# VHH binders against DNA repair protein RAD51 homolog 3 (RAD51C), part 37

Target 1, 363 residues: DNA repair protein RAD51 homolog 3 (RAD51C), of Arabidopsis thaliana (Mouse-ear cress) (q8gxf0)
Amino acid sequence: MISFGRRKSPAIEETSLATSVMEAWRLPLSPSIRGKLISAGYTCLSSIASVSSSDLARDANITEEEAFEILKLANQSCCNGSRSLINGAKNAWDMLHEEESLPRITTSCSDLDNILGGGISCRDVTEIGGVPGIGKTQIGIQLSVNVQIPRECGGLGGKAIYIDTEGSFMVERALQIAEACVEDMEEYTGYMHKHFQANQVQMKPEDILENIFYFRVCSYTEQIALVNHLEKFISENKDVKVVIVDSITFHFRQDYDDLAQRTRVLSEMALKFMKLAKKFSLAVVLLNQVTTKFSEGSFQLALALGDSWSHSCTNRVILYWNGDERYAYIDKSPSLPSASASYTVTSRGLRNSSSSSKRVKMM
Key: E = the ipSAE of ESMFold2; O = the ipSAE of OpenDDE; V2 = 0.75 times the mean of E and O plus 0.25 times the DockQ between their complexes.

## First folded at step 17 (VHH; framework vhh_enristomig)

Design u5 (from n3 with V100I M106Y V112S; at its last look DockQ between E and O 0.60; V2 from the best seeds 0.64)
Fold by ESMFold2, look of step 17:
Structure u5 (fold): chain B 363 residues (1-363), chain A 123 residues (1-123)
Amino acid sequence: as target 1 above (363 residues)
Amino acid sequence: EVQLLESGGGEVQPGGSLRLSCAASGFTVSSNYMSWYRQAPGKQREWVSTIYSGGDTYYAESVKGRFTISRDNAKNTLYLQMSSLRAEDTAVYYCARTIITAYELYKGKWESWGQGTLVTVKP
């Protein structure tokens, strides 16, 4: 799974935008429709091509018939162009977005990605807390697969470390998610080859599994030792772009009884993960089980190992049930507003829930 | 087929020495991160030492200065030289690959643990 003619520099890539060859205002649209698209933030072909006709119609306040024709015209315009000449070249709009963007890993749930600012952030430690069965391990596996999406397909082209403390990692499930990811990449690559004459990307699910470094740790002493040596391992495997810990607290709740030392050890681990994320520009995702606290006259969710731990992570996401739907809530982040989004866990991985299609979508 | 066979355990007096061996087949020791672990009766499994593929070595604080991990690439064998042994070192010792890919896990053909080799330090 190679490409040629693509940019090969160490610069930060925004591959989805960089692969578009046509600007939205070149389409043969009426001035009123063009104005509506621009007002809704659809100013380039890649922005238009990245949404469904239903989403485009809602966001731009046009009929679904109009949105469908716009997408058809955008698709036809790309087919008539030559290969993209944007390798290494960018306009002022792209440069502005680069300066404001951080590398992100898609969750495969667009609504969740939106409240996360595009996905799980590299250079950050993100705690994901939730009740049993809510999908914490599913999200961890999804990210371990998605981090590997090649830059030519809009991903990071990285590898994953998965630290499994309680035996929750189901490798057959990881294969299912990898198979769905390969199918999605083949459809995307086929579209790009047909319309932009880009190389097709071939990636097998087995390759995805080969790029997940799996560590089963069965005690807190093993966990401490592993965390202490992650820096060396990643120095020798610098294409690692995500570290998943599932679950960070398991061996400290059931097998570790010195409460004062527990807090110190967990705080030291959080610091090490933060330094690791910054040094290697990778995402750290710490999965944890939640508890519920009532405070300040409102019902709140709290993670099981107390507030000292929660202050040691950049972002905190709480997963919860609302009826029979799964929701994610941004509980703490220095850069993301509090928001919620629903998601579903399917045979293909995480996806938007059907109920979320009624939410107002921002750019 | 991946196999790890630990040997070299036995009974020693406090302050004594032993050399443990781990014969590996189905993979190359020099291309892998290799570790020793131990488990005493009634206690949880404990990490002892790791040698990285590049040759760097690391030790648990409880054994630092007393134990030395090494390998012989020609024999595809991992070693643990143990000296200044104490009663607390009494355990079954296991070797393992530190790095497993999800593909290797899916294929189910690797063995992370062998039978182990018992080290007993007499009181």
Scores: ipSAE 0.520, ipTM 0.691, lowest interface PAE 1.3, mean pLDDT 76
Fold by OpenDDE, look of step 17:
Structure u5 (fold): chain B 363 residues (1-363), chain A 123 residues (1-123)
Amino acid sequence: as target 1 above (363 residues)
Amino acid sequence: EVQLLESGGGEVQPGGSLRLSCAASGFTVSSNYMSWYRQAPGKQREWVSTIYSGGDTYYAESVKGRFTISRDNAKNTLYLQMSSLRAEDTAVYYCARTIITAYELYKGKWESWGQGTLVTVKP
């Protein structure tokens, strides 16, 4: 079963319900009226907007005038973006809802998606660090494919930029993952067609490969130049929804002699990526190597090049081995709690570990 | 078939000038992101310059102000005008497409490196 991120097949209703419940909370209503609406099951703006004033009044035990006003507000809220009280000002509630509504890119591993809050978030910079061979590149390739999943299938329908600094990108692997993705989509759309008369999405693996812009970077200077050009490139290619850098520090480890300057340049680069992520509402994924650092009497995994870089990232994920199993750990996030999930790298891409599938059957 | 053919290399004195050419076939230079690289003896290949499809140009710091990347759309040719050449500029120069799609990569349309052209700066 392909985890399409937040669109949990049965929990899509619950998460959409939770998000939709939150939408009803966006209405400038009295607590009393809000409570009545929620009690009546009107938790989403769409559900409110689709009901007559008379029915809403009856169901929520409010006056028809109140119901009319609520419908008016719901319709306005559906049509009008967040009523910024002041041009450019957003309230914290609106910000929260916007953040919750942000599209996410599935990893095709539901367990990993769960700890990521539904997948890789747009408008954020996510650093993914790990030891060699842990599957960083695999995750990057998977995300470059998954970002392209059509909206009808619960994806973003976007394109990907893949910046390869190490020559680690394997096009054959991308094709393999693309093929698997297409099969999954066909299965999904086939099911939807059969049961809901939905249109079949026809994507070819070749189409997916065409939607991955591949950049080979051979030096730190070239990397800097490219990063400086990305804003223009993305502005010309607005369908890009993910930028993957594999890996962000490779050229800076080998080719940079001045550590202070290196740190500065990397920090600036991180800021540029943050700006890009926000400006274009895209996900930035920075793959990085980890090193072992001795701290507080123990060896800990730390990202290469130190903590100065870490402060520039929104989310930090550390990939590690637990015996023969791969795990991801949320090391740092402003919105996500620290958590771990197992994942596996298969011929079809990232998937849940077999051990996790057994646990779900026992509940 | 995608092909890149570098030419224009040779021996030049310090302070001299050379113009390298890269004739492309199988794709349109003006619609692509094109780069020059160089590899000095015993050194790693290094990036020299890139011209983007929109015409923006970028240079390595070592060649900035001395080298100019350009293209002739009618000839489907990439150029590198080199001036004020130094001994340290001695290298084999390669042209490449810097930005491609994964599909093009899959189809083998990305030739990582042509044969290159040798530039030797000697007194």
Scores: ipSAE 0.790, ipTM 0.912, lowest interface PAE 0.5, mean pLDDT 85
ESMFold2 (binder alone), look of step 17: mean pLDDT 84; pTM 0.836

## First folded at step 18 (VHH; framework vhh_enristomig)

Design v1 (from n2 with M34I T50R; at its last look DockQ between E and O 0.02; V2 from the best seeds 0.00; counts 0 for: pae O 8.5 > 2, placed apart)
Fold by OpenDDE, look of step 18:
Structure v1 (fold): chain B 363 residues (1-363), chain A 123 residues (1-123)
Amino acid sequence: as target 1 above (363 residues)
Amino acid sequence: EVQLLESGGGEVQPGGSLRLSCAASGFTVSSNYISWYRQAPGKQREWVSRIYSGGDTYYAESVKGRFTISRDNAKNTLYLQMSSLRAEDTAVYYCARTIVTAYELMKGKFDYWGQGTLVTVKP
């Protein structure tokens, strides 16, 4: 006598059905169309939104155009609950994917690129600080070249603005780096051509230099004026994908008697750079010297831009010596974890340190 | 223990030259960046020069072209060659070992300081 245990069918809570039927009645439809929908069993907005226009048209005996309009209305009504009333609102998931998909400028040092999340990010302001001689200018020049790497080679194919406040920009060095970059591209594209019949990149070092807009700034007033002009300049030169300032605080060290005023001006300048970065989807790189501040009986290294930078919008990289080796450290970032990487300044530009290259070959 | 011992200070006439030494112990000079500072009477201590582990040198504008920082790795000693000395160069000169990384410094770690050596430039 096999006792067939009557599985009690879960009581479908009747209350949720009554509220859903009322929703279809709220659609601004003609009485005729409404009647057809109801007759076809489409009483809930969710049920309408889940069917294709062709199926709805067939089921309700309406035209496909009418069905499409109904679906549009239903979708608009369903989305009204969770869609941010603010036009242009993005969900966090989409934002994450967008951020991950953002093009980045390689430093030509893979270890450094790795801690940067693939390279210098567009739409962000990245401050790079370090002691004199650590290679800040070298990084700036490298980035001004690398931003021009064609998309076929994994680059941005952009142009650079280089703002030189100290007279540190060396054209000969830029040429060397450009030559090396071209060689690298030729090697890569040569390989790709040989194996995959890809097109070879035909860039000349001279072309790379032509795509660096160089500005010499000799005073803080000139710097402010230039920064205020950048929006117009960039709007006229849409291919610009990086702005490099070398260095951001040089003219603000000696010429400001009022520290409060200095801080204010630098903060405003930072905001302008942030706006430019976002508006034009370009990278802003601010090179900064570390200064020694005597505080509480000791000398401390401080970056001149201090706390005036919003934590949410700026990456901070500190370049430092570890023995005889150069390192970069992610000091602050809204998206990147703190990490360090070694880099080397070579005749060809930035490269991985030799010790790191041996490790990669052993894996 | 980290120790820095300055020497070579003294009196010198304007336009004269002097060489300061800083003998380091407890660390390797060539593996660190080391600086010279000075403090004039009644003034704040000011940075003068620094040599980095990589050998790069940097100078304050006030001493640029007149002072030369160098090191002898074998002797683990830092030097400051001063030339064209001026009255305003009169100060106690200190050798300081800073932490190897800029990061550590920015995190508020302290340098090691010598006791200083007095340089007096007077007619």
Scores: ipSAE 0.014, ipTM 0.228, lowest interface PAE 8.5, mean pLDDT 82
Fold by ESMFold2, look of step 18:
Structure v1 (fold): chain B 363 residues (1-363), chain A 123 residues (1-123)
Amino acid sequence: as target 1 above (363 residues)
Amino acid sequence: EVQLLESGGGEVQPGGSLRLSCAASGFTVSSNYISWYRQAPGKQREWVSRIYSGGDTYYAESVKGRFTISRDNAKNTLYLQMSSLRAEDTAVYYCARTIVTAYELMKGKFDYWGQGTLVTVKP
């Protein structure tokens, strides 16, 4: 690996200045341009803002017109400290260049968003598997907050349904993550108001929590009944853009005698979720338990569900420990290549791991 | 504060009928998701039936066709009409408000349960 001069102290990355550095993938850039910037070593907003348009164009193999546009956008966002663009902001340039775009929900972990093509995709059913304690519920809560980021801040402005089968949803944690999201939005809108006289967007943590519909489910029969009701509920609440099921198999692992019937019922539920995702253009995220063992080219599920289940889920992400670090792996997807990224669970939510930092150009 | 009070339990012969009531206070039954649960001696609590704010009703397979959930919005009361009762239906029956927003959960409105009412179906 190539050594580079990071900022003078590792401790500065733990200060407000270090945490305020924007990453290039969070700018509203096309995937092609974002890829070129990352390949050239431009992973932080400060590294982009510190070079000339000529240097950027040469280094990233882009036109000077493209480089100027990137620098203009980066300079608009970086004069104040910690954060000017909210994680997972949708790339406006991609939307302008396409007749139809796929909405995505940021995880707040830029490395994870990169391997997901920008975040968790609407119209898809994504299974997220992992052992207890790896952060499945943390990701579910993060997505329930992030889906609500207003369109003015680059989000979807949606609402969330959270289906909690084992009682893992911690409202205090959801409040923490909502508070962090609001702080990021307040800094962004305050910066835009102060420096560009743009209108401020106001959103409070209480508003975010009010827009998470929480369903506590205490049995598999109740779970089936709720899934059968969801179409009507969402028809009456059309702003719902994510449905989280935490976890999809919990009540089937401990209270079910007929294994063949269990598999059939779960597969039928997955098909209903797939139809729901397509009909309402929303993301469905099914949290599930897996073992840490890798066999036959895939991670072993804690509950074997067969091929019908696998085909009912558009994407599968596996969360696992590699030493003391948490990793996410794209196990299967029709559109995303296999890849892995590390992530960290912090007091403010999901974030990049410090050990996964890419080199950055210092000038 | 939110309170739920069940009543109408008692002893019944097999094949008999019984109507349970759940009087709610501190919230409006018509704008909330309310369920009946039951717990037999020595067993885990299990879901019986739910009525959603829009009026849709759902039932556990073990009671489908025999039990009917309903509500009276003027009395702020939930009902469970039970018919064709069996020995397996012997349990303490609870009503609960278990579907809320995260904001309501933050305000301490999670897991609102009544004290329960005993239903005994004689052998």
Scores: ipSAE 0.193, ipTM 0.572, lowest interface PAE 4.6, mean pLDDT 76
ESMFold2 (binder alone), look of step 18: mean pLDDT 81; pTM 0.798

Design v2 (from n2 with S53H G54S; at its last look DockQ between E and O 0.73; V2 from the best seeds 0.00; counts 0 for: pae E 2.1 > 2)
Fold by OpenDDE, look of step 18:
Structure v2 (fold): chain B 363 residues (1-363), chain A 123 residues (1-123)
Amino acid sequence: as target 1 above (363 residues)
Amino acid sequence: EVQLLESGGGEVQPGGSLRLSCAASGFTVSSNYMSWYRQAPGKQREWVSTIYHSGDTYYAESVKGRFTISRDNAKNTLYLQMSSLRAEDTAVYYCARTIVTAYELMKGKFDYWGQGTLVTVKP
């Protein structure tokens, strides 16, 4: 009885293909030539630049002259620090690099940071949705603390605005997270001092709490008023680098009789947050509740107030339970692939799940 | 210690006017974001108005055009001028610091609220 060993088909790392296809699109080539390159597997500029003209011509079924021109273009695109030929025009590559170079706020969970491209990005609006108890508020508080990490420690050295609509903000929790953050910084700076004679950063947990501007909002009208005032507030407080809204839709669920009006107001609010994020180069984090929607014969998690709101956000993250473990999923992003990561809520704040730490040690 | 003391409440006829005061101690009103709230019997507390340190003012739709929030810096006092009062305006009115730091929140009571003053609009 010959036990036919089921060859586990290699999980094709689909994630690498999407980023690579984008680079070949950046070359000013005819659609025909571009198609031939992609068909030949030349999706990255680096892959094109590393091949000979003769090999490229052969592989893509193009002339050697065409291949030479393509290589020239690829090399020029790699070398030219993109002096935008047109004032204000950026090429897609430059845009990508710019996005990658954007300051980011760590979540203190490296697995979560990884799927976020290094953390919560400035200049963007990130919606974080999840079921009650999944840790949305915890993430909000963590980000309010982490944004303050000094630049010497790899942070932004900023301040935070925390808009609380539900009364969910726990100052004691913020203190705990701040204390943990200070300890981490002390450890880091101590190490740096010992090895590199770096100056020790002296931050106190109280200092961190002083740098969190707390707003309690009790109605949708108050929320609207506050959002309209934020531009002025932030202009006067230039060190603010993150705005947290916990939660964005709470006052809009029960208090609105007109759904169309509600949608419009929320859309306008989202637009205002986008403008603020860009204008002041800060991160906006909108916490939202997730509801269950019955679709295609199954219950699915959907963000409260539907898809109309989702189009106004740059990034969407969904928090969910997988058994007893918390996960974050990138649902929508212009720059990030869909991915999931586990996270843990500890007495010290957000951290990697213990199961993930074991996997890294075995790699 | 941060303290807020509301006064000026009372009974008034519909269409009448009333001026509420909120005397602050332990902080400067002109340097803070101050708000008025109200709570009607059997209802939830609702936002009425806010004045920002810049002097900008915002109002709930229900009171817009009828109520005016202001402050006297010398007296360190917040005011709410109410006009064209309606039965629906009957409530306990509270003043509060609307914007605080998490540090201040830790040291003080949540939302530095006063004890409130009762406004009753009756025919």
Scores: ipSAE 0.775, ipTM 0.905, lowest interface PAE 0.4, mean pLDDT 85
Fold by ESMFold2, look of step 18:
Structure v2 (fold): chain B 363 residues (1-363), chain A 123 residues (1-123)
Amino acid sequence: as target 1 above (363 residues)
Amino acid sequence: EVQLLESGGGEVQPGGSLRLSCAASGFTVSSNYMSWYRQAPGKQREWVSTIYHSGDTYYAESVKGRFTISRDNAKNTLYLQMSSLRAEDTAVYYCARTIVTAYELMKGKFDYWGQGTLVTVKP
């Protein structure tokens, strides 16, 4: 239902619900270090806490200073005492902690979240490209709802900006997705109340819709002016944690002027979005229509504006059809490996594909 | 019921001036983001100017320095003062609320813009 966030929660209350994998994920570790620990069989705190730093470094193929910091984290609840501050060790801990603390927004599709490192990343600009009908607007609406999931349920408790350039935002669909999100949260909080006596957290779908700022943009000049104002708007609405642009290129596709002129304007906009994402620790998601064409004996995807645009964004995700199934592919990212995951678009929003049922939910 | 009513359009010689007004009902102009748009025959709608609830103003490059957007909170009215008018300014001018919440969008027969007022600048 709700995917795991990278947020800390009460360890004692979650131990009876958690698998050994969940306990290891509670440590503020980089994805690379987590992968190495899991590959070496260190999937829970008890297995990590039972070995020396030299054994951990050897078994997990990590440096001894990395192993030392991991054991320090794993032993915080033990009567082992705080070790003396080491300047270099504190710096390494700070870097690991900062990376692990980056907020992410679930897509409601756990397989997609997995290839995204947990979801759509704050402080990043993510381009999501795809052909018509593949679900770009559905993902945008899903993120506008999911960013509002309260921190008590593993979310950000933020608000959304939705910039609609082509009129694709269907408010009735946003209501459906909000209703499904509320149902999922009620199920989660009911479970937490039953097993851990936690307070229930309730939201109404109407409150979710009230927290989506909708901007209808009908020309490229209007779009430019809006982007130039966003910093001030967000300064006055600091709980905004996602900005969706659907689609960033729509008003530029009918204009066939100089391609370099078009690319320059759009790249300047992407830079402004990058600055917004960093300044306010929010996610920017730029939806883009692409052309799918078959050439030279192989299937190819080409973005409508070419590749110079794609170099202006932190991450690029390409959505495509594989048969009658929808797939997402990580085409470019400085921190995520290239990977694919399937997803479906349902009446309740995005979900895992049935063809991907081979992955055990308890993993 | 939310309504926007533009007025003040008319025929003018090149270099002339006009002041457009937009009377709003059903909401408070000063608490909203308000814009002027225009549409010449056979062309797409063009953004002209926006005033944000903060009072900040923005203009399309084609009108910068010639047009001034303003509001009168006591009259709940948005204005566009147009000066140094040119033939390319000939259009139907519309005012609009430009930012709403998705809840407002769901609940309202929200009028995104009025019926417009014609401005004709003689060639």
Scores: ipSAE 0.437, ipTM 0.680, lowest interface PAE 2.1, mean pLDDT 76
ESMFold2 (binder alone), look of step 18: mean pLDDT 82; pTM 0.816

